# Ledger of designs, part 44: VHH binders against Probable RNA 3'-terminal phosphate cyclase-like protein

Target 1, 375 residues: Probable RNA 3'-terminal phosphate cyclase-like protein, of Arabidopsis thaliana (Mouse-ear cress) (q9c578)
Amino acid sequence: MVMMKKMKGSQSFRQRLLLSTLSSTPISIDEIRADETIPGLRPHEVNLLRLLEIVTDDAVVDINETGTRLKYKPGTIVGGKNLVHSCSLSRSIGYYLEPLLLLGLFGKKPLSIRLKGITNDPRDASVDTFRSTTLNIIKRFGVPAEDLELKIEARGVAPNGGGEVLLTVPNIKTLSAVHWVEEGMVKKIRGTTFSTRVTSDFEHSMRFAARGIFNNLLPDVHIFQDHRAGAQAGKSPGYGISLAAETTTGCFISADTTVSCERPDETGELDVEKKERSPAEDTGVEVASWLLQEIEKGGVVDSTHQGLLFLLCALSEQDVSKVRVGTLSPYAVETLRNIKEFLGVKFAIKPDPLTGTVILKCTGSGLINLSRKLS
Key: E = the ipSAE of ESMFold2; O = the ipSAE of OpenDDE; V2 = 0.75 times the mean of E and O plus 0.25 times the DockQ between their complexes.

## First folded at step 16 (VHH; framework vhh_podentamig1)

Design p59E (from n7 with A59E; at its last look DockQ between E and O 0.81; V2 from the best seeds 0.76)
Fold by OpenDDE, look of step 16:
Structure p59E (fold): chain B 375 residues (1-375), chain A 118 residues (1-118)
Amino acid sequence: as target 1 above (375 residues)
Amino acid sequence: EVQLVESGGGLVQPGRSLTLSCAASGFTFNSYAYGWYRQAPGKQRELVAAISGGSTIYEDSVKGRFTISRDNAKNSIYLQMNSLRPEDTALYYCARGRKYFVDYMDVWGQGTQVTVSS
């Protein structure tokens, strides 16, 4: 009888659910924001549980009246075609995509799912970043590229969303271990600007500004415009830019941002400080600068993707993965802890003072998708 | 003053080895990418090798023969050139660029002449 893992607090909620499901480990989480003004699970957290119920069989979700306690018994990952899920608008689709991608890989059937909600939000990786960077990282672990796709059918920004994406994830047998320590040199930069319910001039401004930063660094810079109108533009005005640098060794480093109307915080308090919408030009410069900062940190992934990288390594075949990253992000550190807790995988961490990067090594857990139906 | 100074060039016979050195001064050495470039008579300047962070890149014609390295303690970049060929004859330049970028270098040395001849 697999003993229920007891945990406390709201930290790493998404990751805990993911790892619970992948490891088939029931969990109990107590004291979820019990002392906060608004106690309990947030809408997006509850929504994530619903998503898990859609992509798994026989999952059991038990939430107490106050939302401060969760009992979760993970089901079997099934996947399936033509699934539809409406995401909470409290977090972007990116919040859901991360666990969904990994879960989809280990389903009985390939996953095809339509997600509705916010496509671009500054709190989460944008759907553009997922397309340009996240999927490419996953492919490095032996995932077939032809069956892994994220289509953006409609854009949506906060607060009202209206975006829609179609995610396709192949189900695999195993992830491959990787030796990924060469960052390479940046050979090209690709980007995408978007605008919804505003003039496309914002995109032009961002693009021009961002490109200006890169003009003296490399010649191969292309930033595309994805202006949406009508039904494809969602329900709120906004704009943003996503950038990704590709290196000579196939690394992708990304940065993105979105400008939209402020959501009431989880407490419903409108932080009325109407942050004067920074000029679109400034947004372009900021994201470009952010990308450069991420690049300069080194490593084979950007800070945002460190956690994912470590998860992929830990979930890989029983072989040694070796990866190079920049300074470990707090999220990455937490991810390592969760990996250890759920999967028993430990990473050897070795700083490289010469480069300012960190080398991590682990032996994968050897997760095998035994339920995979041989099509 | 920001400066790169190359040394180690000379006349060598085919098949011999030569090590070029580039000494950097006037800036934080570890914060940049470095490259060796060469320009042969009548030809365009070309990247030979570059180093940034933990990564190196080489021109195809020099792969397996040349090795770029760095010594942070000495603020120096090196190009070990083995199995030299007449076609390697060129003025070799050391250059500095932004970390992990090698397309546009912002600081250049004066160059050191390498001549490979029997």
Scores: ipSAE 0.847, ipTM 0.933, lowest interface PAE 0.4, mean pLDDT 94
Fold by ESMFold2, look of step 16:
Structure p59E (fold): chain B 375 residues (1-375), chain A 118 residues (1-118)
Amino acid sequence: as target 1 above (375 residues)
Amino acid sequence: EVQLVESGGGLVQPGRSLTLSCAASGFTFNSYAYGWYRQAPGKQRELVAAISGGSTIYEDSVKGRFTISRDNAKNSIYLQMNSLRPEDTALYYCARGRKYFVDYMDVWGQGTQVTVSS
C-alpha cells in the first residue's frame, strides 16, 4: 500500500517529476490528455521518465495501456559517470537539461552524462543559453564552478537532430540562500551563432544585424561563429543565434532562436508554434530586440529563467532568499504553484514601485543531500 | 524640451567636498539611466558614476569618495564629491541613456566646471 499525491492532467509534467524526485513524494497523475484524439503521454515525456530511471535507483514507473495514467514512485538520485541518453526528437535536449541540472546536484555521485538529440530549438532554451546563462545562475547558489560544465560535441536541429552534449554536474550537500536584488548595468554582450548543413553566410548575416543594434548601446560586443561540418553538423540543416548580456553585478540575461525545417509535433500534427523560416538578417534583429526587451524588464534573470531561480531559492537552506525579477512569466507563476504543492514553500511577492520590478522572498525548504558521497 | 542642466561646480581646495546637481526636464525621469562624466583638459571624456533602477557604478579612482544619487520628486540626479583631489579637476557632464546601459548616452548637459587647487 503506497500513499501517493493525486494529480490530474498533462500540465507541469517536467516540474512534477522533478519535484516528486527531489522531495521523495510519490505521485499519481490521471487524465493525461484523456479526451484528446491522441491520448496519453507524449514521446518526450516517456523519454524523461527513462532518463529518471538512468540517474536514480529504485524508481517505480507504472503507465497504463493508453498512457493516460502514471504512477511514479521516485528513486534515490545516484548520478554517475559514462551515462548516455538519447533524447526524443520531439523536444530538444534543453527540455531535459533543466530538471537534470537540479537532480544532479543532489545525487550520491557527481553526474557525467552524454545527451544526444536536438541542441537548438526555439521551444526550449538552446544548449548555448544553458552554458552562457543557466549555469551561471546555478553557481550563485553555492554550487562549485569547477565540474559544472556543458560541452557541445555536435550540433543538431529539427527534424533529425544528431547533436550531442556532455553535461557534468557536481554533487553538493546543500544550496545557499541568496540576497540577489541588484541588476547592475550591462557591461558586455556575448553570443554564438551556429550553422549546420547550410552556408555560414547565415551566421554573418545574423551577427551583422545584431551588432547593428548593439553598436549604439555599448562597445564590448562579441558574437562567436560556430559553423559545424561533417558529423558535428548533425543530420538536418539549420542556423541560429544565442545572446547573453552580462552586468556589472554578475547577472546574465539571455535570448536565443533557431531556424530549422518544419517538425511535426509528438502527436503527428504540424506544430502550430513553428514559425515560417525568416531571413537570417531578420533573425538577428529579432533576437537582439528580444534581448533588449528582457534587459529592460529588469530583474536579476530573464523571464525564461525565473522558474529555475525560484526552484533554487525554494530548495536552498532554511534561510531567507530575496530576489528581484521583472514581470512574472506564466511559467514562473506555474513554478511557484508547484513549489508550494511539493515543498510547502510560499513566496512573498512585493512590487517595487520605484523600479517597476518585483521582489520575491522565501525561506528555503532546506533540502540536504544525505546520500552524498564525500570522495 | 528634453534637457539636462548641471549646477554646483566651482573652485575648491583639495580634501574638501562639492555637490553637483542635474535637473532633468521634458521626459519621464524614471525611464532612463543617468551618469556623470568628466573631461579634463587634454583628456577623453570618461564615466565617473552612473545610476539606473537603484543600481550604481563608479569609476575606480572615485570609489568611496563620490556618491551618485537621485531624487525622483525633483527629477534630479546628484554627485556628492568628497575628499577632492587635483586630478578630479574637469568639466562634469550629466547624461542620460537607455535603462541599464551606461556606455553610450543620448542626452547631455552643458557641463559644470570643477576645479580643485590650493
Scores: ipSAE 0.649, ipTM 0.818, lowest interface PAE 0.9, mean pLDDT 90
ESMFold2 (binder alone), look of step 16: mean pLDDT 86; pTM 0.877

Design p9N (from n7 with D103N; at its last look DockQ between E and O 0.89; V2 from the best seeds 0.76)
Fold by OpenDDE, look of step 16:
Structure p9N (fold): chain B 375 residues (1-375), chain A 118 residues (1-118)
Amino acid sequence: as target 1 above (375 residues)
Amino acid sequence: EVQLVESGGGLVQPGRSLTLSCAASGFTFNSYAYGWYRQAPGKQRELVAAISGGSTIYADSVKGRFTISRDNAKNSIYLQMNSLRPEDTALYYCARGRKYFVNYMDVWGQGTQVTVSS
């Protein structure tokens, strides 16, 4: 009888569910925001549970009346074609994509799923970042590139969304361990601007501004425009820019941002301070500068992808993975803890004072997709 | 004053080795990328090797023969050149660039002449 893991609090909710599912470990989470003004699970958290029910069989979700307690028995990851899921608008599609990508890899069947909601939001990695960077990171672990795809069919920003993406994830047998410690040199920068329900001039401004930052650094810089209109533009006005640097060793470092109308905070209080929308030019400069900062931190991934990198390493075959990252993000540290808790995988951490980076080593858990039907 | 000063160049016979040094001063050494460039007579300046963080890159023509390294304690960059060829004859420059960028260097040394001749 696999003993239910007991946990408390709302922290790492997404990762806990993911790791629970991948490890087939039932969990109980108590005291979920029990002391907060608005106690219990958030809409996006509940929605994530629904997503899990769609991509798995025989999952059991038990939430108490107040939402402060969750009992989750993970089901078997099935995957499937032509699945559809409407994401909560409280978080962007990126919130759901991270766990979904990993779950999809270990399904009985390949995963094809349409996600509806917000495509770009500053709180989560944008769908552009997933396409440009996240998928490429995953491919490094032996995932076939031809079967891994994220299509952006419609864009949507807060508050009303209206975006739509199509995710395709191959089901694999195992992830490969990696020796990934060489960052390389930046050889090119690619980007995408988008605009919805606003003039495309915003994109031009961002593009120009961002390009200006890179002009003296490298010649191979291309920022594409993805202006959407009509049904493909979602239901709210907004714009944004996503950038990704590729290095000579195949590393991708990313930065993105979105400008949209503020969502009422979870408390419903509209912080009415109309933050004067920063000029689009400033947005371009900010994101470009952010990218440079991320690059300068070193490592084979940016700060936002450290957690994913560690998950991939931990879920890999029973071999040693070695990776280099910059300063560990709080999310990354938490991820390491969760990995240890659910998978029993421990990382050796060695700072490199010469470079300011950190080397991490682990032996993968050896997760094998045994349910994979040999087509 | 920000400065890079190369040394170690000279006349050598083919097949011999030479080590170039570049001493940096006037700035925080660890915050930058570094590269060795060379310019032969009548040719364009070309990247020979670069180092940033834990990564190095080499031109194909020197791969396996040249090694770029750094010593943070000495604020110095080195280029170990082995199996030198006449084609390696050039003025060699040390350069500083933005970390992990090698295309556009902002500080250059005066260069040191390397001549490979029988």
Scores: ipSAE 0.786, ipTM 0.907, lowest interface PAE 0.4, mean pLDDT 94
Fold by ESMFold2, look of step 16:
Structure p9N (fold): chain B 375 residues (1-375), chain A 118 residues (1-118)
Amino acid sequence: as target 1 above (375 residues)
Amino acid sequence: EVQLVESGGGLVQPGRSLTLSCAASGFTFNSYAYGWYRQAPGKQRELVAAISGGSTIYADSVKGRFTISRDNAKNSIYLQMNSLRPEDTALYYCARGRKYFVNYMDVWGQGTQVTVSS
């Protein structure tokens, strides 16, 4: 008999699939948006299932006619070279990168995969943030730096995308537990502006405005331009800015945004923020201010990376990880619940009243890449 | 009124210890980084130590001898100075900056004199 973990609802879909696959736990999810006008799985959720079929062997995916029930039996993570996946345009490549980065670590072979779609979007972390910040967080857990890379081959924004990245992920045996509680102080800020099918003047304006804020705080600020033309500019006009602060203890704190044409709202239930068209200077100020707010919250990661941090701690060797974060985000709290549900890992959470941050400790689940040992 | 007031300076013999304190008022104490700076006559002002959140940094010349600390309940920052040397003689300033930043401080105290001599 195959025993499936029974679940309900559309929440945490990405993490449920990730954790199901890493823990080899079949799942059955019922009532996926069953009472909504447009019920069932969304295009990006189905697309994630197709990505899992590309990077694993023998996965079984069964979706009912309305998309309101999913039965998922995870396959064996294989990885491999020369893989290509076209991501759904309802979300950005970033939606797919986070689970893929973790899955690739535990594959039979190193992963090299080309992802096509939207590189920059305000709903998901941008490919720039993955490159500047997310990969550095992962490297803290003992992942070889030289084999973990994200190349931006072309940029694409909503609605029509046309971007392309090449992701490489080494396969490993285990993740190392971490003791990561010292935030340090900001020593440098780096950033990237981009523009596609619009004047590169938007990049200059965003950079100038952001530097105006940072020049009063530190001297080591460098924001690079990445204007794309021709084949590398994708299919839609857009621009944006991604910023990362690096601290004296090696922490990275990020913020980014993208300005693009609006997509039609196909979900019916999501809280959709429609961004007003604004001068590029205002965009630069807004992202710089957002970065400063994330820094001010404290912790070794920004609020959007707390979930990834906790996943890495929970997947690590059976040793104690200890990490400091600022105010837990709603996504981080849900991540802790999903970790407990799938891995049986419980975090001890202790506020630090002297700093206004919280310390989390856990003993990792001890995930071992058995496929790598058998090859 | 936003204010930083240093105290605890004085004349001490080489090899002895001294504790400086800095009382902060007029703003939310936990929202900022703090530093101790010093300036000897004819020299540039230099960072001695800084603290923000759970992190500290120290100038190379004072590492292992000086300790910065904070007491959030008393809205105060301290500098414990051990094994004092004549070259530590300077006017010591408490300063406030944006949380997690140390390069450019925005509020300064008037300073407290530390003199190390026989």
Scores: ipSAE 0.641, ipTM 0.828, lowest interface PAE 1.1, mean pLDDT 90
ESMFold2 (binder alone), look of step 16: mean pLDDT 87; pTM 0.879

Design pCTL (from n7 with Y100S F101S; at its last look DockQ between E and O 0.01; V2 from the best seeds 0.00; counts 0 for: pae O 13.8 > 2, placed apart)
Fold by ESMFold2, look of step 16:
Structure pCTL (fold): chain B 375 residues (1-375), chain A 118 residues (1-118)
Amino acid sequence: as target 1 above (375 residues)
Amino acid sequence: EVQLVESGGGLVQPGRSLTLSCAASGFTFNSYAYGWYRQAPGKQRELVAAISGGSTIYADSVKGRFTISRDNAKNSIYLQMNSLRPEDTALYYCARGRKSSVDYMDVWGQGTQVTVSS
């Protein structure tokens, strides 16, 4: 008889599946949006289950007729090459990347998978942020830099997507514990603008505005253009910018934003009364200001990466990890609860009133990849 | 009262050395990052060097010639200025900032003048 961990509700769906799979813990989730007009699992949640079936062997997924109950028996993480997955357009590729990055580390084989869909969307971290910041955070836990890579083959924004990325993740035996409390000083800022099916002048405006803010603060600022045309521009017009600050101790702090442009209709000309500052210039100022706010909050990661940081600490070897973060986000607190529920790992939390930051410590669960094959 | 007080400026010949000092008081010294900035006549203030924990940053124009250091026991920050050039003539400021945000200096000294001339 298989004993299943019983849960309710739609919250934490990604983390529940991730932790279920990594800990080999079967789960039963009831009352998934049971009282809503449209009950049950959403298309992107079902699509994530399909992705898990591609990346693992012998997973068992049982969904009732209304989608309000899921029984999930995790399979063995395999990985492998030449995998392709079309992501639901109801969320971006970023929705899938965070769980997939962690799952790929513990596969039988290194993972190489092509993901198709939306590369940039404000609801999820952009693929640029994964390249600039997320991968570097993961490398801190002893993951080899070789073969941990995200290539952007085509860009796509809402509503129609058309983007494509190639993710490569090495398989590992264990994650290392970390002692990561020194924030250092920002020494450089790197960024990427993109544009699809709109003028590249939007990128110039965003870059100019952001550099104007940063050039008064430090000299080492480089923001690169990524204008896409033809098939690589996806199916919808849009533009955006992703920024990352690197510190002297190897911390990365990020901010990104995306604007989805609709095509002009017959009255589009009438809506172009430009007595105010350019929308693209405002977007550049907005993302630069957000980055500075994240830096000012302190910590070794930005607020959007706190959840990932805690997952990595909790999955690491049975040794103490100690990390400093800024103000805990609601998502970060939820992540700590899920970690305790699945892994039994508790974090000691000590606020530092002198700096407004928080120190967290845990002993990792000691996850070991017993199925690992070297390739 | 939170204070940073610079000293050690003066008139010096090209090629010579000076040591600037910055005495900190009224706050927990070890909780912050520190920097030296300078402003020449008719120019904007620029970063010269910064220190946070064991990490240091230098402007390209002074790299290899200037050294920033700190003494936690004396609550002091130093700038050793070697091989001084006339272009180093400026009002030099000491500043304090949050450790991860050296670009956000929130306390400044009044400055000490350094003049490099024949």
Scores: ipSAE 0.000, ipTM 0.356, lowest interface PAE 13.3, mean pLDDT 87
Fold by OpenDDE, look of step 16:
Structure pCTL (fold): chain B 375 residues (1-375), chain A 118 residues (1-118)
Amino acid sequence: as target 1 above (375 residues)
Amino acid sequence: EVQLVESGGGLVQPGRSLTLSCAASGFTFNSYAYGWYRQAPGKQRELVAAISGGSTIYADSVKGRFTISRDNAKNSIYLQMNSLRPEDTALYYCARGRKSSVDYMDVWGQGTQVTVSS
């Protein structure tokens, strides 16, 4: 009788579900925002559970009336083609993509799924960042590039969304351990601006401003414009920019932002109303500056991808992975804790005072996709 | 150098008020979100308050008692703490975020100690 893991609180909800599913460990979570004005699971959290039901077989989800208690028995990851899921608008598609990518890797079948919702939001990594950076990080662990793709069919911003992406994830047998400690030098910067239901002038301004920051630093800078209109522009006005730096050793460092109208925060979460009034130029400068800061911090990934990197290492074959990162983010630290709890994988952490970076080593859990149908 | 420096912590009696300050340097101040966090001994770090643009959020435990504010001219964030309780005793941190998510706070101060004791 596989003993149910008992947990409390709403912290790391997404990771807990992911690791529960990958490790086939049933979980019970109590006291989910029990003392808050609005108690219980949030719409995006409930929606994530529904997504898990779509991509797995025989999952059991039991939520109490108040949403303050969850019992989750993970099913077998199946995957499948032509799946469709409507994401909650309380979080962007990026919120769902992270766990979905990892789950898709270990499915019985390859995964093809259409996700509907918000493509770009200041709270989560944008779909552009996933395309430019996240997928490339995953490829480093031996995932075939040919079958790993994220297509942006429509863009959508808060509050009403209307975006649509198509995700394809190959199912693999195992992830490869990595020795990834060389950062290299930035050789090029690529970016994408987008705008929906606003003039493309905003994109021009952002692009110009961002390029201005890099002109003296790097010669190979290219920022694409992705203006959408009509059905492909979603249901709300907005604009944004995503940047990614590629290094000589194949590292990708990213920064992105989105400006959209004020979401009525039904959930009390900080609707970062970027005052519609910040000039688009400022947004360009901001993102460019962020990118430079991330580059300066060092590491083979940016701060927002540290957690994912550690998950990939922990889920890899029973071999040693060694990675270099910048200063550990709180999310990364929490990720390490969750990895230990669910997978029993411990990381050796060694700061490098000379560079301000941190070296992490672990032996992968050796997760094998045994259900993979040998096509 | 990008830096956040907290100040204003100290020892106070229950019911008293204290104002924490966070001075930012080395970056464009108005382009970011900010938050105050606290960590009590043996407890996890928790969000106390955050500000982005004109929007603010508060932990339930401090709602009505604490106020987060910003001064762009001074590149500073403030936390006005009223009606302090022993439970408010913690190391308080100021943080900068590029995302409207607590998970993506990327710059942290060293912290300032707040002790509420009779």
Scores: ipSAE 0.000, ipTM 0.238, lowest interface PAE 13.8, mean pLDDT 90
ESMFold2 (binder alone), look of step 16: mean pLDDT 86; pTM 0.873

